# Designs tried in a protein design chat: VH-VL binders against q8wwc4. Part 6

Target 1, 195 residues: q8wwc4
Amino acid sequence: STEEKPQQHQKTKMIVLGFSNPINWVRTRIKAFLIWAYFDKEFSITEFSEGAKQAFAHVSKLLSQCKFDLLEELVAKEVLHALKEKVTSLPDNHKNALAANIDEIVFTSTGDISIYYDEKGRKFVNILMCFWYLTSANIPSETLRGASVFQVKLGNQNVETKQLLSASYEFQREFTQGVKPDWTIARIEHSKLLE

## First folded at step 10 (VH-VL)

Design q3
Fold by ESMFold2, look of step 10:
Structure q3 (fold): chain C 195 residues (1-195), chain A 118 residues (1-118), chain B 106 residues (1-106)
Amino acid sequence: as target 1 above (195 residues)
Amino acid sequence: QVQLVQSGAEVKKPGASVKVSCKASGYTFTSYYMHWVRQAPGQGLEWMGLINPSGGDTSYAQKFQGRVTMTRDTSTSTVYMELSSLRSEDTAVYYCARDYLEGYFDYWGQGTMVTVSS
Amino acid sequence: AIQLTQSPSSLSASVGDRVTITCRASQGISDFLAWYQQKPGKAPKLLIYDASSLESGVPSRFSGSGSGTDFTLTISSLQPEDFATYYCQQYDSYPTFGPGTKVDIK
């Protein structure tokens, strides 16, 4: 059973699970079950999460390099437009800190999962993914409030400073019958770097 | 306390249909999904689909889409699975199994043998 | 479809033995794995869920471990009632089952 709401925005979410509770790992597992049970039997939240990690590494690198033309099919147009303005204004060291090397993504977690219909009755799933990653980019501590720093031994007396940063990417897929199953990135947030 | 009691064994001819029942007791019937899983003699387990007893909505494994129908009766706390166009390879024990929105099964019915033979 | 394999297909063991059964998934399934015990003529019985969580009423000699693609079920001291076939099952997507591991008396 689906709930239709009048006067919905195109980006609005409608939760079909009936829960009004805070986000937790149990709620995530229930929503993952509902996706494969009702939308796509082959859907796997584990496979999605690993693919999302790969996408984060790729997209964050392209973003750091200002290669916005390569992002046009990966990121929603309105999001990309706003990102161009924000990224272009960043200092070079902040731009470099956007890039996440996949081997240095130390933690991923699944945030909010939204299962909803838009105003045209199209079926959508939005999955928020949160990533924590280490970077060697040189960011002054004074300009990056709350960032953690690490020192990594490189042998033979060298020490490399690493910083722990976080980012949140929201992925969206349309499950409407007859639509090709593709994920697009509908929101990008790099904590303290890209506000 | 929790019990899932299934209907008795059935013998059918190829091309016929079979309807197996599963009566639930000892818990809130509409709070748990019910799945059907079958096991051919001497073989492993195969998932067939599920029903939400609260609203009666269903989801079927692709292999059985178009041949299986699952229904429920909330007044008797009973789910039904009907398999049509039976073939000899449908000979199996059919189980109902209870699930709380996870996809694994904490309680199973005793099983119903369905034999398809001319 | 997420395919599961089990190893060994069968084994013989004595009462008191430590028994280990493995299950391997064709892709990462995190901890979405359950273990069942089935005796001849009976329905499966849940032993372990979420890879390592012991179901209520299941003896503590049963334990599960693993994450990702490789999982194990361990029986620390085999008892006479433990001779059965053991199945793993994933639920990261629609349910699929391993082919089973038969544990026989030696």
Scores: ipSAE 0.598, ipTM 0.845, lowest interface PAE 1.9, mean pLDDT 86
Fold by ESMFold2, fold request of step 21:
Structure q3 (fold): chain C 195 residues (1-195), chain A 118 residues (1-118), chain B 106 residues (1-106)
Amino acid sequence: as target 1 above (195 residues)
Amino acid sequence: QVQLVQSGAEVKKPGASVKVSCKASGYTFTSYYMHWVRQAPGQGLEWMGLINPSGGDTSYAQKFQGRVTMTRDTSTSTVYMELSSLRSEDTAVYYCARDYLEGYFDYWGQGTMVTVSS
Amino acid sequence: AIQLTQSPSSLSASVGDRVTITCRASQGISDFLAWYQQKPGKAPKLLIYDASSLESGVPSRFSGSGSGTDFTLTISSLQPEDFATYYCQQYDSYPTFGPGTKVDIK
């Protein structure tokens, strides 16, 4: 086949996984300590991560079903507004690939934690979560950057093909005194599906 | 050698206050958080709060909010814990304990017994 | 608040015995768990941090394991100086301690 990339002489690419960065892992633990020490003594990064996984499964399913009205309490309004056009324009198989079944999320990673004050002195924490999940949706592998294809036996000589996809959801909460303690999804990225 | 040396035992009446000191040596005082943990006689351990000696900022356990004040003096490498409106159930050994940004304690002071009785 | 329980509350053992102490958290705390040894009239001493990491200067007969909600402290061959009360402590949020496990001479 013609039109090959110089650094990659393969027709199917493996996704480069950035999981388990030791320096980022240490910095994440220190930042988690700072959140409970200064902002909310009940804050638990472990509990947050479990909740974020549940939120990802729920939100990604609603996105795949184009149920944007149900997302208004979970996703920042400006983010949701931008997503409506992108998701609605996707082919049905790409829409179906957005949905992550909780049992098919094979890896979750805590990315950057940002602790900051805005120009008005409001206190914020942003936590980037990265998810890797399997989907049965038929997406041509040549259109996915590094996505892996997995085969699952469904019986004698039957095979179900699954693809490994990734998504990044950024969660934000305002910790300013007197503000309702809610996490809102402030950014959503689905690799090759919603960029 | 890291060392945390606390002030001596105190006997107080209900309603009074107590101030316990913890002098640190053998390390960079402002690089580590200091916590206070107490232990009633024959009982387990109870976290009271923390202070960052660098800026003097504090965070207190809910149970002690409004009764506890933690301060530090960087010139003497000393932290202080003051507990007001003492009750008989405040009778305990009070420990200072050092933490490097994790929430667990690698060094402890020898403890200060505070007895609240009439 | 994250509550910790310990089992057993006390045990009697002989020098040379293998001793296992369990700590259970009311919710997942990943590996944010430390173990302390406390002898009568003395301050606690850190043994294990991050569930399984041995503190410097602590004998290798001490080991920790577990993740999530269930953790163990193991003393592979009990020595006379190991008779004490052992506490677990979590730091996934503000610190809380287990109720302690007393290890007595049999």
Scores: ipSAE 0.610, ipTM 0.850, lowest interface PAE 1.6, mean pLDDT 86
Fold by ESMFold2, fold request of step 21:
Structure q3 (fold): chain C 195 residues (1-195), chain A 118 residues (1-118), chain B 106 residues (1-106)
Amino acid sequence: as target 1 above (195 residues)
Amino acid sequence: QVQLVQSGAEVKKPGASVKVSCKASGYTFTSYYMHWVRQAPGQGLEWMGLINPSGGDTSYAQKFQGRVTMTRDTSTSTVYMELSSLRSEDTAVYYCARDYLEGYFDYWGQGTMVTVSS
Amino acid sequence: AIQLTQSPSSLSASVGDRVTITCRASQGISDFLAWYQQKPGKAPKLLIYDASSLESGVPSRFSGSGSGTDFTLTISSLQPEDFATYYCQQYDSYPTFGPGTKVDIK
């Protein structure tokens, strides 16, 4: 007897670790605890933050140089595709402003941390990192609303003018047992430069 | 007054199991994680794992995975730690210690001596 | 795993002395460090959390400092009840403890 079997559609499910944690207010410190407690006991938010800063400097430089082929293993494919179109449309001075020198990243903060399971029970963490960095690129102050201008003196040398810019990079890793522990950049925003 | 009161000392033979209890009082039992930490005679402190008393969720140190089981009874405000397949190096004082989702311990039980001897 | 070392392993001091104990982590741990006091036959007692925050009910002669990899516990004027073993503990990942520093009567 020939019968057509029902087609099963898998939908992604997201489970937030809220029920096992009775605290109504969740801070970055608490979410870091939940990652090592339930996902990977070796996870360190301090070590992650140091690595994320290095990744930001590296990726932002490659973006400014339009070296998109070198980003294919670091950035999600859909994100990279959109970035190619946006970055190639920028004026050269705006492209140069994307690059962050590691020594000129003056402030780093951890934003939203998302801890979840999908419908297949795979374990994910997304960590949003925000970076503030100085640039010597020539960007008109009217174009960069709210941007700060800094002057730097080095001994007897002339004063150099720098601007403070910010960027947000979202990192994603699958913590499922047996999966290689790799972080992929799932979102890139450079305020005032990339929309 | 927060208090964690543990069960009495145990003497066990190799290969046996031991179950240590920790009864909490003076606070909302389900609002704090409970950890177990042991200390061999003359040695330092070693983390074994944790339980969330609200849902009963557990996480164990890799060294004890497969040998340790942590449970709780919310009606008596008590957590339990059971360690199986005991060996001589399991001789230690076992402590319960409470934590407010940070990873450090503001209150400790008095400790339970477990001696594994032939 | 994040390993902690402590220095010195033991020390002798007199009542009234200023005592310093050092803890070093094998990697940066920000301020995720606690200090405990343990007297013979008793459970550890929390003194300091988040590297420098004094736990309620702990005498003000105890203080903590440091961040990153290097941390210090200081007892500004040692009292008779302070002779004990002191442990540091990190919580940037699963908890690990330093080996302890024993403070004895000189």
Scores: ipSAE 0.654, ipTM 0.867, lowest interface PAE 1.4, mean pLDDT 86
Fold by OpenDDE, look of step 11:
Structure q3 (fold): chain C 195 residues (1-195), chain A 118 residues (1-118), chain B 106 residues (1-106)
Amino acid sequence: as target 1 above (195 residues)
Amino acid sequence: QVQLVQSGAEVKKPGASVKVSCKASGYTFTSYYMHWVRQAPGQGLEWMGLINPSGGDTSYAQKFQGRVTMTRDTSTSTVYMELSSLRSEDTAVYYCARDYLEGYFDYWGQGTMVTVSS
Amino acid sequence: AIQLTQSPSSLSASVGDRVTITCRASQGISDFLAWYQQKPGKAPKLLIYDASSLESGVPSRFSGSGSGTDFTLTISSLQPEDFATYYCQQYDSYPTFGPGTKVDIK
């Protein structure tokens, strides 16, 4: 029984030289500090980022498949309603381009973190996450003005042309006592696909 | 030069309370967080909690919740840590440590030995 | 709680030796890791922050590396004043410390 050695998927580390604004980086760290200090001592921005990446991959796939019912627990109702209308009207190639494979996410960055209290004294944290991912969807170049086209050669396979897309997901959690500590997606943006 | 000077050693009985002070100098006192970290004899370091620059907000480790109180006096540039219901396990050197919103500690007090014995 | 482990727990070395201490986190903590030196009867002293940034006034023989879960403190050439206990500390979540590594004179 030749134990097939699991093919080490050579993760092509695409170094996306994202110009992270140093100021934004510092702000993010400070805000992360405030979250574990005053909201949830077990909070880890690193763990959150990893979870967010997984959530993005999952949610984006469901969106591409128009499986909106499966998103009801993950995405805010208002956002989901708006997305349903927008996504349903998209061409199939655009829908396909919404789907991000976890392995094709080449870069993840934390955007702005917001801590706010509502009029009722409820505490909220919003974390904006930005994702860059490769898609094999055939989208006209006119629609993707400014998107970088990458030719990825995977082993002995034919050179596949992939386009780099970006998406932003805002995650929200209520830190009021007695409320279920779940993160929900409060905003979804797919650049050039969902305006 | 940044200095954190703590109060002297304390000997307490079980059930008593101890209040340790940390006087800060050489920097803008109201710009930095102050943490308390303790170390039992021959043991590692244990984070107890923090107090914000204004003294209005504190965060305590769960282990010490209900027993520890951290306060600040801006007029004297002093931070206090009070630990109540002392137990033998509370015997340790207690340190104040400065933090600039990052979570690591660039300056430390000299430490205060608190001995809890019957 | 994020747990940190250190290896070795203790080591003996001679002046001039290269010393390497490892710290491992129970989960990914990116670069939110600091290293401290503590001498007997003294408070800890910050050496490295953000996994690899040298604190001001710390000799260049000290260096930190690593990210995610595995981190390393290196002393390129051990000096007499370097015999002490070294602790790693994570600050991705509420602060936790490694158990320490004692560096003794051989």
Scores: ipSAE 0.869, ipTM 0.948, lowest interface PAE 0.5, mean pLDDT 92

Design q3
Fold by ESMFold2, look of step 11:
Structure q3 (fold): chain C 195 residues (1-195), chain A 118 residues (1-118), chain B 106 residues (1-106)
Amino acid sequence: as target 1 above (195 residues)
Amino acid sequence: QVQLVQSGAEVKKPGASVKVSCKASGYTFTSYYMHWVRQAPGQGLEWMGLINPSGGDTSYAQKFQGRVTMTRDTSTSTVYMELSSLRSEDTAVYYCARDYLEGYFDYWGQGTMVTVSS
Amino acid sequence: AIQLTQSPSSLSASVGDRVTITCRASQGISDFLAWYQQKPGKAPKLLIYDASSLESGVPSRFSGSGSGTDFTLTISSLQPEDFATYYCQQYDSYPTFGPGTKVDIK
């Protein structure tokens, strides 16, 4: 409506549209089928997505604590190298905002799935996962405009404001016969914090 | 109208092979995967594998790897499933089933009874 | 492999009854679930895909619901042609089927 705040209307429409985009959803299902049909019949995109959510919560907390040594086997070496400088330069409240508690991840979605061979004939799958999570980190509103979640105060009830943030983690696994079935994180993006 | 018409019933001895055909009509043959699913008498359904009729690529359930071969003939719109080294527990109705790259089956053949007995 | 169970294994019902059949997966499968009807001597027939989407030509008295591990097939008003065995099937990985639920005339 003309009298509705454009920010409220656009925010709601964008979130709903993301959930209701059937073309991306259909392509994701077809690619998940191709993984189990041709690479590993035990592969389940549903099981992967739950594991990815756990990995995001774990890695994001280690990242916020600057525990880069613990990330060396989880995150690709070149990605971790680039992140060290960016994360250590952040204010403490921005570092705290990186961490996602598993119970506060309110939405996950599967982005693009890439199925490919490299130049040496090795078989790879890359899966982009997008996470939306709540944080209690004290980030100035001018930096993260429109991201706050507000709670109404009722009497002497605890009133808590939280911000809704997003992150994108790209996972990669080599499906080449004889290779250990390990996923590594090949790309990390935290919107408005590490873009 | 989509139709999947399978070859007739077979009786085989243990150790023999059987080849079941499934002729497709009423749709673009190469646009859909064909799966084979079997059902032993009075039992549930068991997936055996699939073929992409466009390129002839196959993927087999681990249980049947080395015993099953799936082929197709695009000129006759027909897929074939051959099961070798037959055992009495291979006695079942064998179905071909059509799939549009999802893993569920919108059309099934009428089934082919294969009986393995001494 | 993802195992499916169904309950009940069989039931008896009258024409006009509301019938509910459940399927449970050994792990989360999102909505990658289909339902089939099979009559004696016949091939299975697809009723529902993606847990809740009705296949073309299937009567609207059939409906599906659920996500994750727990799914239901509902027949709102049972008809004489609905007496059959019903199977669920997952496709989150290679296909596996439930053991079936037989719906008999009471």
Scores: ipSAE 0.554, ipTM 0.830, lowest interface PAE 2.0, mean pLDDT 86
Fold by OpenDDE, fold request of step 21:
Structure q3 (fold): chain C 195 residues (1-195), chain A 118 residues (1-118), chain B 106 residues (1-106)
Amino acid sequence: as target 1 above (195 residues)
Amino acid sequence: QVQLVQSGAEVKKPGASVKVSCKASGYTFTSYYMHWVRQAPGQGLEWMGLINPSGGDTSYAQKFQGRVTMTRDTSTSTVYMELSSLRSEDTAVYYCARDYLEGYFDYWGQGTMVTVSS
Amino acid sequence: AIQLTQSPSSLSASVGDRVTITCRASQGISDFLAWYQQKPGKAPKLLIYDASSLESGVPSRFSGSGSGTDFTLTISSLQPEDFATYYCQQYDSYPTFGPGTKVDIK
């Protein structure tokens, strides 16, 4: 019984040089500070980012599959309604391109953080997360103008052409006392696919 | 030169309150957060809470919630930390520490020893 | 709460030695880590912030490295004035400190 040595999939780490705007970086850090200082002492922007990445992978897959019912607890109702119409009308290759595998997310960035109070005095935090991921979906180059095409060779496998796509997800949480501390996706954008 | 000068050592009985002051100089007082960190003898450092530059907002560690009050006097560039219902376990050196919205502390007071003994 | 551990708890070294102290976080904290030096009877002094940024006025023999959960403070050549206790502190969440590492003279 030849124990097949698990082929160490050499994860070709594509270094996506995400030019983080230094100003945005500082702003994000300050806002993260304010969140754990005044809203939730246990809040960690690092942990949040990791969770957001997982959420993105999960939600994007469900979107690609048009499983909208499964998104009702994760995505704001208004957003979900709009997405149903938009996603359903997409060509299959575009739908497939929505799906991000967690292992194919090459870069994650924290965008703008917003802290606001509504007219009722409820406290909210919105965090915009930006994701860059590889897709094997064959989308016409005309549609993805400016998207980088990468050829990824994994071991002895055939060279697979992947396209780099970006998506932005805005996460919202209410920090009002007595409210369940759940994050909801308040906005979903997939550049060049779902605007 | 940035300086944080704290009040002198205190000896208190259990159940009493102590108020420690931290006078800041050498920088724009209203631009920085002030934190309080304590250190029991021979022990590590423990964060107690923070007060914002205006003195209007505070955040306290859960452990001290209800017993600690931080205040700020802009006119005198002084921050205060009051700890009530003192216990023997509150025996420690208390430090004020400056923070510029980062969460780490670039300048510290010299510390104030508070001894709680019967 | 994010917990920090340090290794070793204490060490003995000679002047001129390379000293390495490790700090580990219970969860990923990116680069939200600072290092402090504390001498007996004195307040802590900031050495490193953002895991690897040297505080102004701190000698270049001090360096910080690491990200995520594992961090290291290195003193390239220990000087007589470096015998002290060193603390790591995370600020990804509300501030917590490591237990400290005491560096004694051999």
Scores: ipSAE 0.868, ipTM 0.949, lowest interface PAE 0.5, mean pLDDT 92
Fold by ESMFold2, last read:
Structure q3 (fold): chain C 195 residues (1-195), chain A 118 residues (1-118), chain B 106 residues (1-106)
Amino acid sequence: as target 1 above (195 residues)
Amino acid sequence: QVQLVQSGAEVKKPGASVKVSCKASGYTFTSYYMHWVRQAPGQGLEWMGLINPSGGDTSYAQKFQGRVTMTRDTSTSTVYMELSSLRSEDTAVYYCARDYLEGYFDYWGQGTMVTVSS
Amino acid sequence: AIQLTQSPSSLSASVGDRVTITCRASQGISDFLAWYQQKPGKAPKLLIYDASSLESGVPSRFSGSGSGTDFTLTISSLQPEDFATYYCQQYDSYPTFGPGTKVDIK
């Protein structure tokens, strides 16, 4: 549903929100409030987002280099298993396009925040982060139909053509009492390159 | 017309407890979170915790965990804050403050002075 | 915890002056910042939320700006009724407040 402003006087409890059929009227700020109010008062969505950007740059570089052993403590095992097969089969120019230089990430947005219990009663938060980044990788036009092409001035007379790509990384943390506060990456998508 | 009206000033001995009330009117009581914030004389503001009046769920600042209890009575649109094991450092004005799930406060009670002295 | 500082701690200004008060956060807080005015013996009153949004009923001489770590409250033409202490407050995590800026009218 499309609306100009959030509805006033609405109330949001701890709601289990899945990866499909998001509640469009629930503002991301309200969900971030619920995390610090009920799970961890030190939680900051801003600090998380800054850390997620750094993690994206680091993990995407390791993926492009096929350094999967270095990803085992950062990425969920099932996700990493699937990624090994997909990344290894990519052409070199597609692999290079996976890597995002931190300085060329031009836009970051927080997607859906999911607050839920699993079937065992464990408390989880999933935060979907979307990144847009520029790349100099040589990707054929057929592969990136609809992608934006930018001209960037380098030095006095040079212009470098760059392409804008996007990726979505879903971060998960268990907030159950007594569990260490670690984030793992539970889903990785690179548009038109991976999933 | 939104109003938050708090109970009157209290004087207490160290080790005692105090219970401050905050009566809400002019809006749907269960649609807004209520927070408690205190201010020691000549000092800044300190957040103590919150209550969701709809379900009675609470969350307390770690500094006050174990000493503070927040409750509500939906039939009278009133929230309560009880602070136990009082110390001289607890001398402050205590405010209730209304929040629409953001963490900032659009309406405040008039404040309740609590003085702890031997 | 997200700590806030304010500058200056106090100031004196004349009616009609432009006054600028700053608030700095110990880490990025996006635009999760509010400003309050508190007069002696009174409760705080919300002036600005989300860094730059003016609360209903607040005079337009008050404005807020900034994002990230650096924020300002500006009073474009100081009035006698603006004698007060001004506090910033963040809500990116559990609420914390700046130490306040006292504004005295000369």
Scores: ipSAE 0.666, ipTM 0.872, lowest interface PAE 1.4, mean pLDDT 86
Fold by OpenDDE, look of step 14:
Order: sequence, then C-alpha cells, then structure tokens
Structure q3 (fold): chain C 195 residues (1-195), chain A 118 residues (1-118), chain B 106 residues (1-106)
Amino acid sequence: as target 1 above (195 residues)
Amino acid sequence: QVQLVQSGAEVKKPGASVKVSCKASGYTFTSYYMHWVRQAPGQGLEWMGLINPSGGDTSYAQKFQGRVTMTRDTSTSTVYMELSSLRSEDTAVYYCARDYLEGYFDYWGQGTMVTVSS
Amino acid sequence: AIQLTQSPSSLSASVGDRVTITCRASQGISDFLAWYQQKPGKAPKLLIYDASSLESGVPSRFSGSGSGTDFTLTISSLQPEDFATYYCQQYDSYPTFGPGTKVDIK
C-alpha cells in the first residue's frame, strides 16, 4: 500500500501589489462595519471573503465545464443566461482558463460594498470581490495583453509557465425580513476572457 | 480634548429601569458612533449596542434586545442608555465608548455603576 | 459570536521584564483586533488597533502583532504603571472581548 504522501501544495505567496486605493480600503472597512451593525451582527467580512474565494473556485470550475444547471442556485438567472451564451462560444483553451483552483488563487481583494433599497423597500447588500489566479491554460499572448506571465516552480517539478488572470464576482444578499439569507452571485467578470 | 462624562451611580430594585447618560465634549458629536459596554464586578467587558451619529439608528446585542434603548440628544451632546426589567445580573459598571469608525473604541466614559438589589 | 481567549489569565513580572500576552480568536478576523489596558476602578484605555497600530500617546514599549486567529501584545520593558488588566477585542463582527489578562508587578 504505497501511502501517497500528501503533496504539500506550497502556497506561492505572490505579493500582487494591487493598487489598493487607501481610500477604498477604509471605505470597505466602514461598510463592513455597517453590515454587522445593522444587517447581520454575525457578519464577518473575513469569513465572507474566505467563503467568496471558495465560491469563486467552485463557480469558475463549473463555468469552465459548461455545467450551467449546477449554477442555477448560485448565480442570478439573468447573469447565468448571459454567461451561457458567452461561455459556450469560447474556445476550449479560454474555457479552461476560466477555472480557478483554490490553490492557484494568489490574491483576493474586497472591492466596493453597496447597500441599497429597491423601489419595493427591499434591502440589499452587494460585495464585489476581486480574484487573481494563475492559469496553465495556453492562451495566446495577444488575447492576454497586459497579463503577467510567471514561471512557477512547484517543488521538484519542471518549471511551468502560468499566466496571471483576474476575475470579479459580485455577491448579493437580500436582508429584507423574512427572506432567506443566501448570498447569490449577481455579476461575473473575467478580464480578457468574458468581455 | 475629547471627554465623555457619565451620570452617577444608580441603585435599583429588580424589575425597575435605569437610564444612564453620557455627555460628550471636545469633538464633533454628530460625527461619531457611540457604544455602550458593561462590566460586571470582577468580570470582563460585554458589548451592549451602538447608536449612530444622528441618533436615528441603533443596533443592540441580542441579549439586550427588548430591554435596552439607546437615544441621542444632539442639542446637549448627550447619549442615553436605558435598561429595563433589571435583574441582579445587570449589576455592572456601564461605559459609553466612542467608535473610531471601525468598531473599536478610542475614548471611554468614566463608567456608571448600576447596582440591582432587592 | 466570535469568541476570544487570552493566555495567560494572569501573570506576575518584575520591572524591566518583557511581557507577552496572547489572544486567540475562534475564527479568522484578519487584523480587526484591538488591545486595551484597564486599571482598577478605571475605564479601559485603547493601546493598539488593527492588531499592530499603536494608539496616539501610548508608550512605544507596547506593541501588537498577529493576524487571522493568533495575536500578541508585547510590553518590551514592564514599568510600574503597567500594572493592569489587558483585554483584546475583535471588531470583524459585532464587538466581543477576551476574558482579560491580569499583570501583577513583583
């Protein structure tokens, strides 16, 4: 019984010096404060971010596999419909590039947080999350103009060339009394892949 | 200099209500959140709730929901915390604390001892 | 609720000693952690915010470190006036406090 030694996934801490506008950082913290203060006392922006990362990995994988039926509970209907059309028409290498393994996510950032009421008095919170991940998909350099190419050596394995991609997912939750407290994905953007 | 001055010690019977005041000075009163935190004798600190700068919105810890009311008077720069249906377990020092916009507290009142005894 | 624990619950140290207090959160809270000093009969005083930022007017002998779940308050050289109870407080969610660490001076 060859005990497969668990491959120690060396977490390559890529310091993506994202231009985090200090103002946006402060704004995000303030808005996060408002969420636990007035919407859900148990809300944790840290926990949310971790969950969002997992959701991104899961959803992006399903997208890459064109498993849209499995996304119906996770992604807004309108967004899913648009994605079906866009993703289905993508070349296979582009589809593959949509998929982000959680281990390949090198940076996660909280974008804008929006709190708003609709005309019916329903209360919503939207949180934009930005993800940076490495892909091994062979995408033409012309398509990825401006994307950074990194050579990643994983352990004793050969140097693999990976490209850094970014994606933005907007998470929405209704906080109206009596409504099920579920986060849904209200917007999906994959830079250079799904435009 | 920022100052938070609270009302004096209170002795109440079980079932009664207590209203503690916190007068703020030395800063723009309408720009900061105010929180209330209590501390039972020999015990730790317990968050009770907050009131926004305008006084129009409050958030209370679940433990105190239905028993606590926080109000704000802009004209006197005073925040109030009223706790009803007092029990012996409510015996504590009650603090008002100013929020530095993120949920931690940069200035505190001197505290108000509330004793609930039969 | 996010629960905080502190270690040790109490300690005795001499003037000039390095004192380290640990705070642990039940879940990840990033850097949303503050440290307070409370002397007997007094209100808490803010020492550190955002896990490592020193509040204005606080002596430089105080420092905070850590992120995620494990945090540390350090007093590099204990002074007689540092006799107090120290509390950590998280604000990633609604505010909760650690149980406190009492520092007695020998």
Scores: ipSAE 0.853, ipTM 0.940, lowest interface PAE 0.5, mean pLDDT 92

